VHH binders against Riboflavin biosynthesis protein PYRD, chloroplastic (PYRD). Designs and how they scored, part 11

Target 1, 366 residues: Riboflavin biosynthesis protein PYRD, chloroplastic (PYRD), of Zea mays (Maize) (b6trh4)
Amino acid sequence: PRLAAGALSGRCQAQAAGDLDDAHYMRRCVELARKAAGHTSPNPMVGCVIVRDGRVVGEGFHPKAGQPHAEVFALRDAGNLAENATAYVSLEPCNHYGRTPPCTEALINAKVKEVVVGMTDPNPIVASKGIEKLQGAGISVRVGVEEALCRKLNEAYIHRMLTGKAFATLRATLSMNGIITNQIGKGADQSGGYYSQLMKEYDGVIISSDLAKMSALPLSREAGTNQPLCIIIAQGESSRLHIPSLSQEHASRAIVLADSPVTVEPAGVEVAVFRQIDLESILQLLAQRGLCSVLVDFREAGESFASLLNDFQEDKLVQKVVVEVLPFWLASDGLSNLAFGGSQSFPLKNLELRDVNGSVLLEGYV
Short names: E, the ipSAE of ESMFold2; O, the ipSAE of ESMFold2 at other seeds; V2, 0.75 times the mean of E and O plus 0.25 times the DockQ between their complexes.

## First folded at step 1 (VHH)

Design p10 (framework vhh_podentamig1; at its last look DockQ between E and O 0.06; V2 from the best seeds 0.00; counts 0 for: pae O 15.9 > 2, unsure alone 63.8 < 65, placed apart)
Fold by ESMFold2-Fast, scan of step 1:
Structure p10 (fold): chain B 366 residues (1-366), chain A 121 residues (1-121)
Amino acid sequence: as target 1 above (366 residues)
Amino acid sequence: EVQLVESGGGLVQPGRSLTLSCAASGFTFSSHAYGWYRQAPGKQRELVAAISWGSTLYADSVKGRFTISRDNAKNSIYLQMNSLRPEDTALYYCAADQWGSEYLSRSYDYWGQGTQVTVSS
């Protein structure tokens, strides 16, 4: 079984003289790793490039948990050309046995001369163990090339490993005059749209039961997508919940988290009942199920759903916000304007903005 | 409530074997990764062996001598220790990690109280 034979191959092409630096090859590792976006959890996204005499001779990435790691695919692609070559890898090579031998052993057995690492393992207990193993075998190791880029690639993986919770991004839509809307921008959920791209990248999406009843469940239109798990929050529901856009064949695409017993149509949808539903418990549950990242989609959110986000900054439950501002001025007497996020004001970090088909998309870290 | 309870420690002579057991309760056993740590007198706690999703990890000092295994039906983890040395003397801890990642890249969330292993003549 394969994701795509072409995903393993970047078969050697001579590099331009200006592209021979470490940063160039490490950026290529990140590009390769991104091919597996949405497929690797609970494992990180990892890419590897093998360079010999200024030429890329092997490329690989980790496509899915249980499959070989990026180093193994890159070494396989390089064959005998890996000997005395430099291996670039976006994350420190593992030093433990999985379904394949440790990546450190694979690099040692291939007789690579040097390994260039983007970032070390985020866990201080195991950090540098792979590097130490390689150095003990006579392999030169350099660390920290494009480290910020490599950490951003795996921000959700790092967060889950350090906190025991899924990385949470809050998505909301505003009008020009600050009214929260249940709309999404024109083309956002079509192929190439920002929402379609988010659905490809995130392991799960948390939505209100009202959104699930009224609209098609969130999904990506991008090719090759591993669709996100749809987590439906059912607070104060009657004893039955109908999800009209979900077929019985695809019942496993959704899970319902409820505060009271509820029967879900279609049959086969998993239901978990809790005495109290709170965001921290949800994020812990999702992390335990192997999800590294979730998008909290604020459409059709009533006061109960909004209350899940109270004090999300102080409690460190949301790491990132994605706000779409529509090019509309809405007439409202305040009925559609919900406050969330608690009583404290706080700045967002690393704020970026872009035009998404006439809307402004704002992205920032909490 | 999550609990890990170690057993099987004791005093043994060099070259002999011991099997440590760890009984887990209060969570879904099969969804977790597990490890054995030890803390020798005057030293930091160190990883001895770990098991997750079919992968195992061993400290270089115990590789070839110790074997970690799991029994999902009994909610138990075992550490088979062969060819014991005086330097293996330590308090041994069972630990559970929520992730099951093949990379084993995080600190463990749940710890047992420990069981003493003393290797001397």
Scores: ipSAE 0.015, ipTM 0.305, lowest interface PAE 7.2, mean pLDDT 82
Fold by ESMFold2, look of step 2:
Structure p10 (fold): chain B 366 residues (1-366), chain A 121 residues (1-121)
Amino acid sequence: as target 1 above (366 residues)
Amino acid sequence: EVQLVESGGGLVQPGRSLTLSCAASGFTFSSHAYGWYRQAPGKQRELVAAISWGSTLYADSVKGRFTISRDNAKNSIYLQMNSLRPEDTALYYCAADQWGSEYLSRSYDYWGQGTQVTVSS
């Protein structure tokens, strides 16, 4: 055998220590930002940590649109200790007078020594303008620390900003032999379970009318969450639709999109009628209403609901797929009953998997 | 040809109401966020109200008195101004922002020419 002995001795290892400290503080920015999960749309989740002499002297996150940015909270928390400190921020500081004064000005006035940025502005035409402002004021700037983590944190925001459409994730459950099922894994909808966490992270969830009639509407069991808007697709329904799990006092938690007039119980549930219901029209409506992210929960899906997903890759309507594979084998009719997604094959990107309480959860990008 | 055209300004007595409107054309109306700004003589331009995909924001000086709204069918944004004060006297601008977020490093994409509101006894 041709064995290679020894390892490369590289000067690259000498720079790794600073990168590890940077990564630690940037991960703390992301953790802080997640405290506002489900509350910031249409704004991104942003965290900021002020570090001086190896210690955190201030921290902050952006709690919702119209309130101060993460940098402002972190600078207030640090007070005079911000001078000559390093500011870690998960998103490039803004450099324009919009609804609030620019964060570049706040950082400059606080006399920070250095700013470490997780991700730049996703628009390439204006990318790095905040960084350039800071550099022009004599502040050292480093960019790209934990960039993938920062971008994943705000993938829906980025997609909405670049395209003007809501970020869409398709969620489905399969048996081991690839047959779509209406069950979810044990514990997935409990606090800490993946399904409960998805409901916290998405602004809306699209479900079939059959699911709405048969089950409790999707919700998060995470503490303090703003529950997703439940978008119920009613095609070919009778003149009446009853949602047993929804009380009148919570009617605002749901909207029914129908292809003909329908009376919904309980009273107070909004109904929108379209000539024809398609996923693009739904995503446009939801974007118009301020939603950055939607989950298509493929359960109790008849042919009409499944048809919403025809050509979802070709039309760039869905960006992410989350599939739970349950540990059982379903009897089949000789054909797979997973029959949507258009006429062309395509690979998923960045596929990841994990064990979730006896099931396998697969995640990938279209 | 992109246009934002404000209207509805004028002279009013203190305590009265006005409705400003902004007609948008030349771009996809529903894909933008909108704001009303004002500039009094000798002062800096300031945000009055903003509306995006399902949220609204108001300056503290107008909160509870002004209401921003949009009508996607008419490609129009409105500012209902109640309980007007002499301090509300300014040139009012409509602005459009494709991104809808204060975190992006860019200005509003488009601005109108403004409509004058004068509140005087």
Scores: ipSAE 0.000, ipTM 0.240, lowest interface PAE 12.7, mean pLDDT 81
Fold by ESMFold2 at other seeds, look of step 2:
Structure p10 (fold): chain B 366 residues (1-366), chain A 121 residues (1-121)
Amino acid sequence: as target 1 above (366 residues)
Amino acid sequence: EVQLVESGGGLVQPGRSLTLSCAASGFTFSSHAYGWYRQAPGKQRELVAAISWGSTLYADSVKGRFTISRDNAKNSIYLQMNSLRPEDTALYYCAADQWGSEYLSRSYDYWGQGTQVTVSS
């Protein structure tokens, strides 16, 4: 074994440690922001850490829409120690007046010396306005620390802001021999299961009318979770839709999108009627209603529901795919019908894989 | 104080055109999405058109006849209404959503006072 004592090795370690200190504080911002997962939409998840003389003196995160932003909580936590400190924030501070003064003004009034920003505001009209306000007040601003992590934290928010459509993830379950199945893995919908966690992370879930008639509507079993809006696609010859698992008092948890007039039971469920239902129009409508993210849950899908996914790669309608592979080999029927994606062929990007209670969960980007 | 002020309404014959405008003040104009809503006598208020970053949305009853637009330099939103019909008679409202914060029954909407459009012979 040889001891590493060279001076050049020491200088490389010192530079890496300095980068790790900035990266460490920004990763702490992301960690804080995740405490509000499922609660902030349509607002992004944001965290803020105030550092003075190499020590954290204040922390905060944005807990939900309508409440103060992360910077306000972090500044309150730091008190007078915010003066001449460095504020790390995962997203460019806001510069608009709403219910409370903008975060740029709060940072200026606290007399912070420097602001380090993970990413600029993705909205091109307002991008850099917060940074410019801070710089105009004499505050030093650096951007781009852990930018990829900050963007991934809010990928649905960014997508909605840039495209006017909700971020969409396609979820499906396959047998080991590649047959699409309607069952999900054992325990997946229980607390801690991947399906329950998906329901916490998404503002809405798109399902077929057949699933709504046959099963309990999707929900999260994680503690303290806002439930996703259930978007039920009713196409074809259905004139009446009964949702047996939905009570009238909870009718606001679902909306029915139909291609013809349909009577829905229970009463009070919103129905929107279109001449043609296509995924692009659905994603646009949901984004306008404040949803940043939707999960397309491919279960009990008929031909019409499956056709929503035709050309989803070419039309950039789905950004992410989650496939669960069950440890079963299913007999093939006489009709081989793959109900995904029409005529599309493409590789997935950034593939991730994990074992989930005896099944395999695959995740990748379109 | 946040204000949305509509103008451009009036009495017009069927088949003619009108342009509604909505002047926004008291907040950063570009930080919001905007919509035009209408309410006919005895009816519920309904969305007519909406505009956000990169897209527009129209009610089926007005597609191809109405166009929503915005001018960030003038802090204004417009509704061009062509080929007007008697069914378009309503009080038209401008509304601002905090980046699509509308969620069926969750709303922070700012609303104007409305401008009357009457389509009749």
Scores: ipSAE 0.000, ipTM 0.145, lowest interface PAE 15.9, mean pLDDT 80
ESMFold2 (binder alone), look of step 2: mean pLDDT 79; pTM 0.803

Design p11 (framework vhh_podentamig1)
Fold by ESMFold2-Fast, scan of step 1:
Structure p11 (fold): chain B 366 residues (1-366), chain A 121 residues (1-121)
Amino acid sequence: as target 1 above (366 residues)
Amino acid sequence: EVQLVESGGGLVQPGRSLTLSCAASGSTFSSYAYGWYRQAPGKQRELVAAIYSGSTLYADSVKGRFTISRDNAKNSIYLQMNSLRPEDTALYYCAASTDFYGRTSEAYQYWGQGTQVTVSS
């Protein structure tokens, strides 16, 4: 007569056996990974959960570039309980030496029996190499559990790896009658507001020099935020550019990209001068500087700033749009119209909508 | 890991051309972002040119005169400098990064030793 060992240890063991859902543990990896949102670029967000006899015995996530990977923290947490356990990880374990030993070696040395992977490495040069290494060591590997969720977690990282450009989201605010406004909705930039959340999640925010002159630099009010880099686009500026907000913010929080020589006041901010400013070059420069994601914030934007977004769909420069519709009907001068976007109409994909403090927020993929 | 070695610097007369080379070794060349920086005596280090995924950016002071390029087969990047001026005199550095931890030029983890370019008659 065989009895399951769990039946002899009581309700906690029976409950743990009922939670042997791969999707459950993979979703837990993603939630762990999200704790590092805004801190990991240019590295991906990764979480790892070690499970033994239906119980979570170790958890870890990758907190920032230069620190150990999620697998290493989860294995440290599990200790000896990692032996003969199953490791769930949202992204394929690395199989190359960098700043730390490969995660494949850490899993092999800990003698785990199985690894469950959410998605393979998006870099085609290294894809499946970690999986092959684990299998060669006698470890069982399964791939693709909650793959869509794992890919969405790292969409900006994946985009940068495949294109060499930062993932760009266009943010704009409209009135009910389709007039672009320089406002954002009530409470949007306060703690819990959608704009504050975006500032926590995005590595950088691109703004016009006019917005920078008249307003505080965009920032998140969420706890634990690694504030975004503010990329200030200075087109057609005179030789002196005064940005008062830089006197109350550390200069390292901003960079000025100018189309002519300019002296920024107060001093101390990094300035890069280029004869021509275009969105593709900006996105490549930001990727080179370590940003995976950037929000293009369309406020106080003149024709020059608007022209950066000409043909953004045809040129594949913007991946996502976030449009806030204010519950107002605004007077029109009959002269202002938003005409960038090219000669062709295109559908948005995976459209989501939500109420944000009385405004409607629309999110969709290009 | 990557090692960067610059070459091609030297003394050159105004109006002439010079090509700098940067040889990368140790890791997959295509996985890196590359830049050329220069530092003249008494001045701050400045970005001259950057290349990533085949696209290029140039400082206004060199636009139209300098060209950055890459050769993936040879694991090298180049800076072709035309119409050289005395103010181009500087120590030129090749830089690369795979760990873009920082949000500034200090995010570059790998730097060459630099190659001196002197433009004088």
Scores: ipSAE 0.000, ipTM 0.157, lowest interface PAE 16.6, mean pLDDT 80

Design p2 (framework vhh_podentamig1)
Fold by ESMFold2-Fast, scan of step 1:
Parts: sequence; structure tokens; C-alpha cells
Structure p2 (fold): chain B 366 residues (1-366), chain A 121 residues (1-121)
Amino acid sequence: as target 1 above (366 residues)
Amino acid sequence: EVQLVESGGGLVQPGRSLTLSCAASGFTFSDYAYGWYRQAPGKQRELVAAISSGSTLYADSVKGRFTISRDNAKNSIYLQMNSLRPEDTALYYCAADLSYGSEWPTRYDYWGQGTQVTVSS
């Protein structure tokens, strides 16, 4: 850049340029990490870029659980150019031996000069240990570049680490006059639609047994999708439940959580029977099965299904809401609304809105 | 050959204490974090307590009653359980956190066979 009159202005611009470089590379890490959306649970999504002399010389991301970490791929890509370079990584490098060697060891052996970390490990048992290991080896470490973006990337992973429960998002569709509808917007479940994208991103989807009987099980039409586990809540079912859209070959795509013994067709679908079905127990069970995120899809949902969501704000069981508003004013024989969540009204945080093919999609945090 | 072997379980009266031990072998003990998990009849497996080189973590149901500790020289982890309640009745497992540094708790982990704790008169 060029400096003109005004040293103060030039200094402020120089500082902003340095901050933009760090932010640029960290945003690139997040873009790389997102390529693995839906494939990494219970592991986080992580991206890494190796920078030398203002140029990206290596890139990598963690593609799925059991595969090498982002740092390993980025270092392989950079080769000898990693020596004396700066590594940007969206999450603190691991310091434990597991199925793959520790990323701290890989960075040390590659002789990187500096590591820039988006966020520290949310697991309190390991937090800062990777950073301390790198510093002990003479590597400079800076933390917190684009931290909010890095935390949003892994919000479900962070939530599971801190609570032992899956991150839950409530999805519902309303008419313009606030009536719950069992439809989703035009094109929403087709390739490129918001619902198809959610099915790619979420590890699981909780649905009513009525939805499972009437409709195809939720799935993504995006290329390369790892389809979500369908958690079917069977309350008050008779002794048999038929899921007509599910083949025996794909029986593992679904599990049934029932309040009484039930035989599921097709054969091979796992059934768990509980004396009482409650959302907290479901979210703990799903976390133990390796799911970080679950979408509670409020369609064909009766009073029993709705009761799972009573006091969700007070009990901290739902973290996010996604409400689609269809461009219709509906006539109704009765009132149906989302009047659950807590005894007190509460504001939603970080509210965003999008046009999704003529409907409005509202997203906010509880 | 990686092994985790629990011991110290048994039948104990409410209000009493019990100490569980976990002996680890086949890997470098001091490099890893460890946890105690339990599974009661008809319930999910849950993390009870965890320990690393610099931190401990406890489930809300056991805070103030249970204490986790480690002895690197003996390659062992301990769970001191005080003021035991019938609700503490479960199979207790120790686990080594050998997965991806942030991965928790059930993939690539090494688990012991479990030791039964029954709190009843």
C-alpha cells in the first residue's frame, strides 16, 4: 500500500491491513472446514491454511471422524514450504495420541514459526494444552482471530462438549397469520433448498411417528451428503409401526423411541422403549451415539410431541429456532401455534432473515 | 495390547464410601486424559468424572461426593465415592481419552470391562 499525507491515517490503515490478513486466512480455514459439513461428528469441523511470505502454500480440512486432521493435510500440501511458515487453524491443535498422531507434534516436526488459532478447545480437560505444547517447543501462538465465526462453525460440537447433550434446533413452518402448517415451502426439500441443506448439516432429525407414516423420511438432496439419522418419536402407537418410505437395506437410517413395545416395518430398525419420553433424555442418548446436532422438525406433530418442547428455554434444551413463514393467510378450524418454550417470554438473539423462494426464513438463538 | 481394568466394586450400604481403581497398561499413561462412566439399569451411560494433567470435571449428580484422582507412577485412576445413594447403583467403567483431542466420549476410546457398584441394604 501507498502512504500519503497524514502519518496517523497511514498507521491506522497499516494496522487494519494486518488484521485483514489474519481474518482473511482464518475465514479461508472456515470455508475449508465447511466442505466436511455433516461428515465429522462427533469430531469438530476444522480447517487449516499454511502461509509463507503472504502466500497460501498449503490447505487442509478434517473430512470425517477417523481421518487425519486439518493440520496434517495442510502440512502435507505445503511440504518443505511449511518450515518457518505460519499455520492458521480454526480450532486449537490436538495434543493427544488417538487414531492419528497429535497435530501439535506434526506442527513442531514441520518447524512452523507461528500458529494462529481461531478458538481454544471447548473440552475443559484439554483446553490450552495444545497451545502450551506448541509454545514449549518455541512456536509463537496467537489465539482468537475470527473467534465468533469459528465458534459458530462448531456451535453444536461446543454444546455437546460442555453439556453432554446434542445441540437442538427447533424447525417449524407458519402461515402469515401464525398458523402451524405441516407443509414446507416450495423447493425447500429440493437440491439447493434450505431444508435439503439443513439435512446435509444436521447429524439427526427428530420427527413424529405420524410424519414417518405419511411422508418420505427427511433427507438431503445435496451431493456427497451423509444423511441424518431419523429419530422417530412413537407415542401412543399400537403394536405395529410401518415406515413405507424406508427400505430394509436402509433400516439403519432410522431409530424409533417408543413409550410402549412396537414392531417396526421394515425389519432391522432399532427400537428403544421408555416409560416416559422426554427431550433431555433423548438429547443425552443422541450425544452418546456420537451426534452433535439434531433438528426437531415440527410437522404432523400432535400434543404429545409438542409436550417434548414445554419449557425448552427454561430447561436450556433448544438452542436455536428456524421458522419458515409461508406467503399464505390460512383458514383454520382451530388455533395452532408455537406457544411453548417457557413460562416467561424471551428475546431471540442474533436474529437473521432470508428469502427462500418466496418464503421468509427466520433464524434466531434462544 | 491396551488394557483398562477396573476393581473395587461391590455391595455397599447407603451413606457409606467405596473407592474404585482402574489400572491402565499397553500405552504411555501420563500422555492421556481419563474418565469414569456409569450405566444404571434402564438408563443411558453417563460421564461421572474426568481427569487430565491440569483439570477435573464432575457430573452435577456427584459433585461434592465423588473425587477423581490419578497416579502416574502406578498407571492408575481412582474414583473415591462418598455418601453413596441407591441412585449410584450402576456398572462403572473407566475410559482413556485417546481419540481426537476434542472428540468425546465414545469413539476410539479404550474401555474397561466395568465393575458393578450396588448401593442397597
Scores: ipSAE 0.000, ipTM 0.213, lowest interface PAE 12.7, mean pLDDT 82

Design p3 (framework vhh_podentamig1)
Fold by ESMFold2-Fast, scan of step 1:
Structure p3 (fold): chain B 366 residues (1-366), chain A 122 residues (1-122)
Amino acid sequence: as target 1 above (366 residues)
Amino acid sequence: EVQLVESGGGLVQPGRSLTLSCAASGRTFSSYAYGWYRQAPGKQRELVAAITSGSTLYADSVKGRFTISRDNAKNSIYLQMNSLRPEDTALYYCAAGRYYSSDYTLSEYDYWGQGTQVTVSS
């Protein structure tokens, strides 16, 4: 098989740079797609905007797995105004059947004149097939408008498609003098706080058994949240593990991954026993269950939990780090710094920082 | 849910051809991606070919020799194997799932057949 020359050309950023209106509408697609954050896995987040005579006549986004795609909602919203219009979509329209019919057919049947695509599908089985079908039907297609923004929107979906593993972000809290702390900054886990926002955005959160025993399980306080699955790592536990913050009615909110047989209280919590627990096997298991993204939350974490992260850079198991620095200078004993991740030093990319209610939040890519 | 039954395996001489069939029963046949995997003794299971409604993918070791196809009317997937080599000897599995991974991981396939043995030797 061979990729068409036109498809490669369509990925060039230079084609998108010449039209400010295209960038505007594509950014609107991304805004719409973000409304579904936390709800779409294993599907991508997608937004669509239909434009006629310089005006938005239809908008849509993919709200969750099993619901119609963004193009379908945008076409319904536009009605007859979709005919001879331009459709902007943040991800290549699908050309295969899922729970809904192919979006390429919907666009063709609506008699859209042009489709502007943010990024091509990362799945190698379907990549460029939607674009080719639209072009074969006489529809003009341009690709690569705000491509970097569209790729960032779906970084976890892309990672899962390319590797078969969940996208992993390491979260940790440090004092000003670099000491690991088990606290989270003031208000961080309340509505509007950064941790509450992360719990809305991520499909799952990996925590230590010690954190699960002594604290409420992580959850988002944001409205409309699809709460993350709590993955509890039980290394060296006795035959019984009690999670006091979890009720029997909500047992499905957690799964325990153990290195030996363990009885979990409350009853009904799923337990998976591994001969040896390693991060790669965990991330593969989570991807198999339909999770695209997971936050590794480094709190109440001992040496065993830290050992899961020893070679995360070399093994490509962690893609992103989020470090909160509290405005405290602490005396400390025990595990005092994040001295794992690689046998050699490595740079972080696209470093961002922000003030989160008096703490500094640092975010960078591995 | 999908149930998969493979057939067509057997003993063949090097350089000859063999066609494997996979009969799928269950709902939403056309909504799934399908793949053929193989596993030789003492080796990990690997993807040889995959197919959706619009695309096919082949492992480098079988490109140009194997062809995957589907027949939606018969709910069947086929693997046409030409120019067979002794190293093609393996248990061949049919698999179904919603997505495929470019790195040949098993995590993208939810349903598996029982397997059919292909032995290439003189």
Scores: ipSAE 0.000, ipTM 0.159, lowest interface PAE 16.0, mean pLDDT 81

Design p4 (framework vhh_podentamig1)
Fold by ESMFold2-Fast, scan of step 1:
Structure p4 (fold): chain B 366 residues (1-366), chain A 123 residues (1-123)
Amino acid sequence: as target 1 above (366 residues)
Amino acid sequence: EVQLVESGGGLVQPGRSLTLSCAASGFTFSTYAYGWYRQAPGKQRELVAAIYSGSTLYADSVKGRFTISRDNAKNSIYLQMNSLRPEDTALYYCAADTLGYYSGSYYPEYDYWGQGTQVTVSS
């Protein structure tokens, strides 16, 4: 059995996704993992619970890069109760030697009976190796419990690993009659508002230079936030760009990507000058800097900024769209409809909607 | 493209010092584990030193003589080698773990490697 266990993992483990008890504990792993939202990039968000005799005896999550893994915290929390217990983990345990032995060896040394995995590691170099290690040690492994939820938790991490680009979400605001506006809904950027929560969750936010000039830079008002990097796109700018809401002390909160030389006020803001600015190059640069996710915030956006989004569906550069619909019918004095996103029509997948303080928030996948 | 380029190797006499450098590009430098490995002719490649987020590990054979360090501004890793001995003669490799999921490593499974730089210690 011990040596035969690895041979049977491929098909049968997907069946575990239908188990109600397993689903409960896996959802708890995801809730634990989300406590680290905004803090883990370039690492994934991971949660782990140790269950013995139908009760949680240990829990843990990965709080940030450089800190121990979720399994290590959960095993420490469980102590001796981990022996002969079941470990639930939202992402396949690692099989690399770190500062401590890999999580697979920690689970083996704790003498857990079974490991239930939400999803296999998306990195082809390590995929299934942790599972195989556990099975080789006589530990039962089941995979795929709440797999869709676990993949959604780490959609940006997965995308970066598979493509070498940051996961991009397009955010826009519409009126009820389909007019693109520069507004966000009442309370959206206050604590508990959807925009404030996005700023906590996303590693970076791409904004127009016009938005940076006239408004406070996007930030989260949630507790314990690691603020997103503000990527300011400066196309056709004069030789000077003033960001009035940014202090010199906080200059590292922003970078400017320009198509011509520009001097930024305050001093200390990083500037990168490109012959041409295109979304693909931006997303690759951000991934190389360790950002897994970026929000493209479509406000105060002129034709140059809008052109970055041309053919975003055909080019597979934007994965997700978040649209706020305001409860207003606008007569619109100032904005013309911009034709961007390409010439082809396409459906959005897995459309979700929710009420956000009187506005409707729509989330869909490209 | 992810790339590691070693430099600083050469011929040195016993008891002297040499500094190796490794220039890294194509990934986020500051959050990943980096290591120096060496391979003498006819022997297996062995870990010499590793660094992750400021924590360091050294092989017993070099502890107290070698120092690994990083310069995030230059995207570079260094190996300062003091009191060199003939048994330190080897091809030295820089390696990076870009998975970014580990707290540092005694035996990292590095996913990127440089081409190596030769260090020869003899009179």
Scores: ipSAE 0.000, ipTM 0.183, lowest interface PAE 15.0, mean pLDDT 81

Design p5 (framework vhh_podentamig1)
Fold by ESMFold2-Fast, scan of step 1:
Structure p5 (fold): chain B 366 residues (1-366), chain A 121 residues (1-121)
Amino acid sequence: as target 1 above (366 residues)
Amino acid sequence: EVQLVESGGGLVQPGRSLTLSCAASGFIFSSYAYGWYRQAPGKQRELVAAISGGSTLYADSVKGRFTISRDNAKNSIYLQMNSLRPEDTALYYCAAETYSVRTYSGSYDYWGQGTQVTVSS
């Protein structure tokens, strides 16, 4: 029957509308999760939305390592309205007993009818175990709604899980004629500036000892910031290294990595000495300390600092590049360009650009 | 290469004691939180005990009978098991992560291969 063709078309249209609703709620989970940016490492950012009869009845996000998961907050918010509801969660619910029951048990006990998952757990040992537990309890599970967005949210967490190294972003500033500058754009480090926002989002920042000697340590001006750990790279320094900024409140959140014995003034900062400093060892050390992400800030950086980045593309040590282009034409002196990263040229992926108070900010993946 | 290697398992009679050891290599031992997990036939893997920065956590089923400890000089974690019961029979795993095992449980960085403990007469 030809009349049946119209009915089939209508069902396909209805499914498309349902897919848009799923995407809407999953995007809301990601928005909620982002409220905890900079506070969750080594844990992932997770959001959860409870929906009943087409209405949001509960919302939650994971605010900080050691606090309850997003599902727990969302279920508390929904109360008895969670029964027979659909739970949207950006990352697969945990199915492991720790000090508190796993999120799978919380969802089962709340008697939700369906769980919609953005992405499965990146740890292959536990992947799909939460989904299996929910299905075994009679709960419908659908997976992969806005998966790319959910993976991007937790790219640093996923990278650390799979490699044992911190996710590294290289930040540099160039003039319009491609000359490295040791400045950042007007207002970039003030509240609302892109650099201030990066300091809120990243767990750590790697800087040269020369930058540390002449400038205040990097910090965020954003409200509610968990300030990044400052990793100061001391290459070729004399036996006494004076960093005045370490005498301030943030001295306890700095570490000095040196290639020779050095006494850092003021006292009280952690110092680690290596025969040779290499980026891979640094990123592994930071991951072991619970950092998922680190910004390599290329300012006041000589050839020794640049040498840490010589093969970053081939060695897969840097995942992302953020380049600010200032609206100036400059004369060069010393190290004038970013001609490092690999022995061959390579393309950047998913290139994005933004106007940041008159400068152009370019962001791309290695 | 980063690895965890368990040892000390075996067959033991009810009421006896057994000590499990976990040797860690390839990373900075003091930067990690450690846990002992077990998996009995037909059951899911469960946390038995955890240690992080001198703080310890025990499952209710083993509290008062098992003791977790660490030796930083030997890069080793131990599980002292006293008053063993038939229901303690399981494959015991050592696990490590850079943060407390009490937080997000899907994120363990490293797992051992396991050591079998059988409590039977």
Scores: ipSAE 0.000, ipTM 0.204, lowest interface PAE 14.2, mean pLDDT 82

